# Ledger of designs, part 21: VH-VL binders against Protein STK_02290

Target 1, 225 residues: Protein STK_02290, of Sulfurisphaera tokodaii (q976g0)
Amino acid sequence: QEQLVAVNELNENLGKVLIKIARDSIANKLGILKINLEDYLSSLNDPILNKKGLAFVTLETYYGNSTSLRGCIGYVEAVAPLKEIVSKAAIAAAFSDPRFPPLSKGEFDNIIIEVTVLTKPQEIDVENRWELPKKIKVGEDGLIVEYGILYSGLLLPQVPMEYCWDEETFLAETCIKAGLEPDCWLNNKVKIKKFQGIIFREEKPKSEKILIIKPSEVKCKKEEI
Key: E = the ipSAE of ESMFold2; O = the ipSAE of OpenDDE; V2 = 0.75 times the mean of E and O plus 0.25 times the DockQ between their complexes.

## First folded at step 7 (VH-VL; framework fv_acimtamig)

Design n01 (from m06 with light chain S93T V95W; at its last look DockQ between E and O 0.71; V2 from the best seeds 0.00; counts 0 for: pae E 2.2 > 2)
Fold by ESMFold2, look of step 7:
Structure n01 (fold): chain C 225 residues (1-225), chain A 126 residues (1-126), chain B 106 residues (1-106)
Amino acid sequence: as target 1 above (225 residues)
Amino acid sequence: QVQLVQSGAEVKKPGESLKVSCKASGYTFTSYYMHWVRQAPGQGLEWMGIINPSGGSTSYAQKFQGRVTMTRDTSTSTVYMELSSLRSEDTAVYYCARAEKFYDFYSGYPNYFDYWGQGTLVTVSS
Amino acid sequence: SYVLTQPSSVSVAPGQTATISCGGHNIGSKSVHWYQQRPGQSPVLVIYYDNKRPSGIPERFSGSNSGNTATLTISGTQAMDEADYYCQVWDSTTWVFGGGTKLTVL
């Protein structure tokens, strides 16, 4: 009845299609690609793309030897088919991320697009909240912290890998992201959900070759200074 | 293409309840949050609460807690706001307004209201 | 509770630039949204996230947010811009609107 995309259904070719959806949606919004987005998306009849899904689109500015974040927006409730989620998230990441100005035409050829597809978040059920760190796995799980409809925060599975966090730190930082105290995960009224993800990333701006990245493969970095 | 069409104006007496409907069209109803905002005559805008139409969960401004109920009917793409124990001070135009559900890492969920209903005038006369 | 302060009115001649302020403690650390409400009409979003324009909003609308003041700027003001303008922020527990500014174009 409820049709959800499983991450293990996604292969390299489907990852390329997801990245193309993201790039073409941004190009269309910029006026570079003259298409009707609704018709384009309707023409994509692959059953997997038509399942409800969750995804984030990340844009990075490419400098050759390095990249920097340029936008990252996604959906954490499976509200629409994966193809539509990726299109909407790409447009939002490019033009509606509050941290950055709208993407310009001049930037378009120098960004890398990354699509992270998520599994359906599941609530972690424990009798003793102190057991929560034991129920999550850095390198595999992303976290969502929810307290009612208005307090929510999400961290993707690669984030604790990038920052070398342990599970308790990961929980605390997700609480902070939700606008709550770092120890909110001990509060029985706070929901903790976990999910997994797989990353499809352009090797270079607009490249046909893509990278498939599991969060466990993300290298830890040290703080500078 | 996106439309939020609200029920018509009403006249109520103190102590009664009001129930305003907001029918959505032109988009996937459960893909967006819905908010309610009111505006007393000659006054500014006042936020009342939020509903997630996909599950029906709600959160209300403290001022209205215990008097307001927000519900939805996914089969008709309609949100309802009911305010009980009406007072003359509840005379206002009541608006529904939608908000995106996308998540950004700066603010979490988006919170600006991108489309508004036409408003429903409710007059509470003693 | 968090308070947003707007002037009650601003008057401008046609073609001039209108500036509408929205004051709040450390508002520069918040995202500010702006709504236009013409007489007898529902509000319309004109600026979101401080300085972004929705589709269909003219380029003459712009915004800024720094320190304790957010500002809506309307360049080349036209008679059709005569309306009430509201700023909005999320204050951790509730949506807060400013008291509104009546823009008069004379």
Scores: ipSAE 0.568, ipTM 0.824, lowest interface PAE 2.2, mean pLDDT 89
Fold by OpenDDE, look of step 7:
Structure n01 (fold): chain C 225 residues (1-225), chain A 126 residues (1-126), chain B 106 residues (1-106)
Amino acid sequence: as target 1 above (225 residues)
Amino acid sequence: QVQLVQSGAEVKKPGESLKVSCKASGYTFTSYYMHWVRQAPGQGLEWMGIINPSGGSTSYAQKFQGRVTMTRDTSTSTVYMELSSLRSEDTAVYYCARAEKFYDFYSGYPNYFDYWGQGTLVTVSS
Amino acid sequence: SYVLTQPSSVSVAPGQTATISCGGHNIGSKSVHWYQQRPGQSPVLVIYYDNKRPSGIPERFSGSNSGNTATLTISGTQAMDEADYYCQVWDSTTWVFGGGTKLTVL
């Protein structure tokens, strides 16, 4: 397997480019931009952007002093260049998230785009499944739960921070995300993977200023999923 | 453009095996699941099974357990479906259909079948 | 096993609105997809995730899903819309199709 983009290979400039890719991809789909998306992506020659990568794109509606989730889609199969993954994820987040209607043209100027680039997920091996929480660090690790081909769930590193979860709760919620029982992580037939990530976020909709956020810096919103 | 091109029609006898191929092009082959669905003459659609992007995992409908095998070859971008111990009731058009794999923030849903092959008619007769 | 129930046939005059139902227990909690199959052709995705249209599908196609019934609606029905329509859901370990509805444009 080819080497994936590493978090340490990314910087603010690349972050800005990733955000731009996401925004332009959505804009093009809306007809706000009229570009050949393939040509646009091909024109980006940064070696890092051409490495295979994993990413989530999160869209939030901006209300000035608050935001709300508007879409979130990610790809965790390292089968395409990072620039393509971000483009696909952005379009999917805007138009294919089953929780939300397709993004309208009128909403475009009022959304914040967040791009989370992921490290290669690694399976967590333990002799005793009760020790799994000790192998996970909230504020650093994202989780993937897999059971066969049909059950799979993923939660980003910032999610447990946003909801003030401990490691065990994080595992349980990821199980639920996978469509399994909350204690599924105690089943040794269930595969648990962890990964890390770096977050690039617009400060405001369409802002030139991009924030680099560590998951550990994300504050608890005291909200429930 | 996305294309799924299946192998040609086949005539089989009861007890024999069929193997249908589905060659994919126009997209990243290893990014999508592949499903097999069949349709008996004048009947509805029936799901047979799924194979993951790597080809390392499959899941089959209970009805076909023990008789169906799905494989994929990344080097040729081709998925195969083999059905053994054929019966007259297995006479049908067999379709391959792709489904994307992605994750969302809130829930995990299996994805829809966005592109289908042209179908392969298999006739099982004595 | 989970069962999806569709009417066997629906008829509509050109320009009128066709409605195809798909019944299932608590189907509103599932994601419903719809496929169109013209005679002698492969199925084509026309609605996914209850109410989303793939690229290339006309705006006259729409979907809804609540309670125990999902609905495919075709406004301004045209002759080319004559086809079999199938609803689909995922249930536990299986993809389930409805029995299909033959839409006739009179």
Scores: ipSAE 0.627, ipTM 0.871, lowest interface PAE 0.9, mean pLDDT 94
ESMFold2 (binder alone), look of step 7: mean pLDDT 92; pTM 0.935

Design n02 (from m06 with light chain V95W; at its last look DockQ between E and O 0.69; V2 from the best seeds 0.00; counts 0 for: pae E 2.01 > 2)
Fold by ESMFold2, look of step 7:
Structure n02 (fold): chain C 225 residues (1-225), chain A 126 residues (1-126), chain B 106 residues (1-106)
Amino acid sequence: as target 1 above (225 residues)
Amino acid sequence: QVQLVQSGAEVKKPGESLKVSCKASGYTFTSYYMHWVRQAPGQGLEWMGIINPSGGSTSYAQKFQGRVTMTRDTSTSTVYMELSSLRSEDTAVYYCARAEKFYDFYSGYPNYFDYWGQGTLVTVSS
Amino acid sequence: SYVLTQPSSVSVAPGQTATISCGGHNIGSKSVHWYQQRPGQSPVLVIYYDNKRPSGIPERFSGSNSGNTATLTISGTQAMDEADYYCQVWDSSTWVFGGGTKLTVL
């Protein structure tokens, strides 16, 4: 029996708490906030935060009218309470993302923190694999492609929106992300899973005001020309 | 304080099986992958396979496919590695090693090994 | 299959900088991890993702990775740094370790 957080249980106030967990965890590792992190997390008694959950933490460098990726790490298996998942993912995004050096103290006040809470990924079952594009909704679904335990690729629901992809392209690009051929989704040995997510994002670095973003609201970058 | 404590050294004869245990403590057992790596005397490291302690799924290096079985017991936080049809070439120190389950969009799931057990020497001789 | 090549040994004087190479085709496109193994002991992770140090690893350990060569660098070497050092990559199908480099501090 698993106690999983449902995305619809999360409101703006809980979104603010999740972002605070992420920011305080990073601040603690930087030595800016001197706390016992385990005691801090234990003090958070909201029943929803104590349910098992799935989340990604995204850090972006803030440039005023634009941002750039600074780290993004998450968990897609509900292995611990949501509060702990967010704390661990925040620390990993800041210090263990292979694309970036460890976050410095000088950067801390100039990042935006984003927490994306996921639904449990669910395998898509079809009799005919050619029907998979019809089972996917761009703007709502994220995709996971898995071949065994060691080959996996994941794309968040906002990604196909940003790139103006259709469902078949979304499947193909997720296959490529997993290190497989673009048509791997036709292979019966490859698992295709879908999930949904809701995004809680600081409006500005360290702001109390947050944005709640549904992936369907993300605009195609080609249309921004 | 993470610890991986393995079962003691064994002496085996060719054709027998070995079964090494690795008991985890100081962390949430099901939140991490467990790997097995061996090292023949005077030789380098050789990866054998991986188990997800949550659910028990496994993947094995092709060289050991058909001879190796990895299992776990979540109630005791213990993983097991069994290698059958032993040969003298299987004489080695066998290590369990832990890896994080976080997903990063650059590397995916296969991660570095952050903690290792003390090793179990298995000698295969007649 | 994918091969990682390390020198069999490297010798340095105490206080000097040791450099241990790990050669592989296009290794710069892979994440490289490094392990230290002292005689009779288990391996210990000293560098992950090319250049990151785990908690408790001295600052004198650093790493780099570009082109066909990854490098572990130990500045201000000490006698306790005498060990075998292994590089490791995921090659898209399996975990590959280099053959190991014995570091001697004279």
Scores: ipSAE 0.607, ipTM 0.841, lowest interface PAE 2.0, mean pLDDT 90
Fold by OpenDDE, look of step 7:
Structure n02 (fold): chain C 225 residues (1-225), chain A 126 residues (1-126), chain B 106 residues (1-106)
Amino acid sequence: as target 1 above (225 residues)
Amino acid sequence: QVQLVQSGAEVKKPGESLKVSCKASGYTFTSYYMHWVRQAPGQGLEWMGIINPSGGSTSYAQKFQGRVTMTRDTSTSTVYMELSSLRSEDTAVYYCARAEKFYDFYSGYPNYFDYWGQGTLVTVSS
Amino acid sequence: SYVLTQPSSVSVAPGQTATISCGGHNIGSKSVHWYQQRPGQSPVLVIYYDNKRPSGIPERFSGSNSGNTATLTISGTQAMDEADYYCQVWDSSTWVFGGGTKLTVL
């Protein structure tokens, strides 16, 4: 497998470009922009953007003093350049998230875009499955749970922070995400992977200012999934 | 544009094996799962199995367990489906169908089949 | 095994609204996809995730899913809409198709 984009290879400038890719991709799909998306992406010649990468795009509706989730889609197969992954994820988040109707043109100006770039997931190996929580750090690690080819779930590093989960709860919720029982992580036939991430977020819709957020800085919203 | 081009029609005898190919183009081959679905004459669609983007993992419908093998060749962007011990009931049009995989915030659902091959008619007769 | 039930046939006059049902236990908790298959052709995705349209699919196609029934609706039905329609869900590591509905445009 080719080397994936590393978190330390990314900076604020690249973050801005990634956000722009996401926003322009959505805009183009809405017909707000009329560009050839392939040509646009091909024109981006930064070596980092052309490396294979993993990413999530999260969309939030902006209400001034609060936000709400409007879409969230990610790709964790390192089969395409980061710039393409972000473009695809953005379009999917806007129009293919099963939880939400397709984004309307009228909503576009009130959306905050967040791009999370992931490190290469690493399988966690333990002799005793009860030791798994000790190998995970909330506020740093994201999780992937896999059972065979059909059951798979992923939660980003910021998710347990947002919901004030401990490591064990984080595992359980990831199991649920995978469509499995909450204690699936005790089954040695279930594969547990961890990864890290860097978050780039618009301060406001369409803002030039991009925030770089560490998962550990994310505050608990005291909400339940 | 996305294209899935399958191999041509085949005539087989009971007990023989069939192997249908599906050549993909117009997209990143290694980004998508591939499904196989068949349709007997005048009947509905029947799912046979799935192969992951790398080709390293498969899952087959219980009905075909032990008889079906799905493989893929990244170098040629081709997926194969082999069905052994053919019976007259295996007479059908066989389709390959593409499916993307992504994750969302709340849940993980298997994705839909967004593009289909043109189909391959396999006739099993004595 | 999970079973999807569709009517064998539905008839509609041109310009009228066609409704095709897909019944399944608690199907409203699943994501339903719909495929159109014209005679002698391959299936084509027309609705995914209950109510979303792929690019190129006319707006007259819509979907809903609640309780024990998913529904494909075709408003202003045209002659070209004459086809077999299949609903699909994922259940217990298997993709399940309905039996199909033949839509006839009179």
Scores: ipSAE 0.653, ipTM 0.877, lowest interface PAE 0.8, mean pLDDT 94
ESMFold2 (binder alone), look of step 7: mean pLDDT 92; pTM 0.932

Design n03 (from m06 with light chain S93T; at its last look DockQ between E and O 0.66; V2 from the best seeds 0.57)
Fold by OpenDDE, look of step 7:
Structure n03 (fold): chain C 225 residues (1-225), chain A 126 residues (1-126), chain B 106 residues (1-106)
Amino acid sequence: as target 1 above (225 residues)
Amino acid sequence: QVQLVQSGAEVKKPGESLKVSCKASGYTFTSYYMHWVRQAPGQGLEWMGIINPSGGSTSYAQKFQGRVTMTRDTSTSTVYMELSSLRSEDTAVYYCARAEKFYDFYSGYPNYFDYWGQGTLVTVSS
Amino acid sequence: SYVLTQPSSVSVAPGQTATISCGGHNIGSKSVHWYQQRPGQSPVLVIYYDNKRPSGIPERFSGSNSGNTATLTISGTQAMDEADYYCQVWDSTTVVFGGGTKLTVL
């Protein structure tokens, strides 16, 4: 991948736009909005939004004093402008996440949208695979595990923070997500990549205020995947 | 709208090679995997293999290992499937099929085929 | 090798409910997709991830998956529903199709 969006190219204003893209995309699919989505995306002329990018969109149901996961989809193989990736991920998170039924119109106003933009993943090279945990930093790095074309798994930087994992556990869980054994990261034939991310999140459903969150600031929920 | 347009029907002899093309339009070509599936006359669907969005990686069904080659050209939004050493039993309609791959919070999920080409009939006969 | 088993044929009268089964060992732990193929046409995705409908697919199509059996259900079956139906899963590095079921609308 060439010249992916870098974290330092993003700011609060772009974050707000990304959130809006996600929300409007979902609204349009629900029929709440009636726009030509392609024309809408094409009208966005910010150079950063037109650069190729990787992103996750996370949806959470808002209960006032708590939230629950409602959908989470990301694209890391897709080669498309960031604005398109976010739109696509948002629609997928709302309607195509296999863990949840399609989002209903009644749920839309109670959804918090979170957009995580990823840096270019970089393969971690080590002479000894046992040294991999030393090359990873929980609270900063996300992981991608790949074995061939069919086995692949990705965990965002905030995930190990949420579940209080150390680096080795983080590797193991990423292996599991890839459909491999927990110790797959010891296999030299398995490719391990790391990346970083920036998180933009609505403070409340449909709020104008957008939070910028560092993965290292995410608190442990003491929950298990 | 999404369209997958395949090349026309072919007649081949045993021992020859076939090469079918699948031209994609109406979407971001480099965002999707492409699969090839064939169907012999009166038979079911048989998976042949997969090629990733960049074209740099492929995986083939064991049955076709050593005989099949899948490639893609980003500049023309076209995917190709070549099958060598043809046999009479290779007579079939060959389909290209688009498949999406995404990541989620808990686990990865396998691809499904949301759009198919119109099919290409290849007849292998002496 | 992983095998998906479908009945060769199912018949239903117009307006009745058709059920097509897809058997596989612990298939409930997999994601099952279903395709419709009318005579002389390409396959069309009708259900994905066990029970989700693509845009344009009628609500009379539904799916379920548990234990060792996935099921495609067509309520209020119409003449246009006459087709071959295939279930599909991933098994490790291989895509596996069922043998197909011919649905006849009487």
Scores: ipSAE 0.490, ipTM 0.822, lowest interface PAE 1.2, mean pLDDT 93
Fold by ESMFold2, look of step 7:
Structure n03 (fold): chain C 225 residues (1-225), chain A 126 residues (1-126), chain B 106 residues (1-106)
Amino acid sequence: as target 1 above (225 residues)
Amino acid sequence: QVQLVQSGAEVKKPGESLKVSCKASGYTFTSYYMHWVRQAPGQGLEWMGIINPSGGSTSYAQKFQGRVTMTRDTSTSTVYMELSSLRSEDTAVYYCARAEKFYDFYSGYPNYFDYWGQGTLVTVSS
Amino acid sequence: SYVLTQPSSVSVAPGQTATISCGGHNIGSKSVHWYQQRPGQSPVLVIYYDNKRPSGIPERFSGSNSGNTATLTISGTQAMDEADYYCQVWDSTTVVFGGGTKLTVL
């Protein structure tokens, strides 16, 4: 089954469908929407939804003029169709995020759902590891650092934009996220992969209108010059 | 309905090898990790290792490094665990156990086992 | 090597509260999972991420984790709760189980 390789395969209608998948999956788990989830997903025919994909689902509690994180879970390996990945990630973000209790029925109408779709990660192949920063585009690329099956860390493309990081800092921080030393990216046994992402977000809880956010549009807020 | 169905009990002699199968059904096979855990008679649980069914990559507990091999066949949704150079202390019930692959930004990968196989008793005796 | 310590056994009368401890250095910084194993059966997940209950596990099962001790609590203990209970963590690159606690309901 084909995998997503670039963000230009993603459109606004796809974003609305992905958000609806996430919201309906959570509603089904809460008992608010009584459907057979497998039949629901099987009815979705868009070829892009059937490609193997990666996604994160982020839930935020809505307070009118502000929001706060309520859960954020995803898949970083393209192991199933995108529609299934989003459904499973939504359920996990709502009920299995260790930072938060399971989402209650009372919260359901007051959360904002955000789906970040990731393209297939591609290993960055260099002869000289010191060239890795040159192969990374801050504002476009997310990073995955892997050392064996047990050490893995991921930073989304918007993260270095939010912090005004350069490429070396981005690599170092992703190493730290994987539980490794900041210079682990120089180690030939460590795999460095890059991917792209795009963000689809409800404007308000349960709104039909969505926001589409490209990581390159995220501006950092400098605390110094 | 998620099921993990393991191969039947075996009797082995010291020095032989064993191979236990675990067939998965009711879920997308490659979207979960598979672990192997054993339990000697009257004893507690002992972790042996993990396989990623998607790519076949593995990591083994230090105690079993060099003796254990884990493989999978995605066309039959089956994982295998081979243990070589058997000793009497390898007498145990061997379990396959499934773990989620989702990534949590706070804690990384989940390392809890939501479904277990029925277990396979392997007896190693002269 | 990281070690989890559990009492070998706990006895409670029906209807009383059972408390099963799982001791480990700085275990409060780890996620603790609990399994129930009835005689002759496979383990079953009863608590994950310290205090979350899988679907189908009765509300009388709860968990906590702070400092050097994680705790599984069974309120209103019933005869069907009689089993071995194991705590489990992930330590660096290894899954670690406690030694197990036999819960007897008298």
Scores: ipSAE 0.603, ipTM 0.839, lowest interface PAE 1.7, mean pLDDT 90
ESMFold2 (binder alone), look of step 7: mean pLDDT 92; pTM 0.946

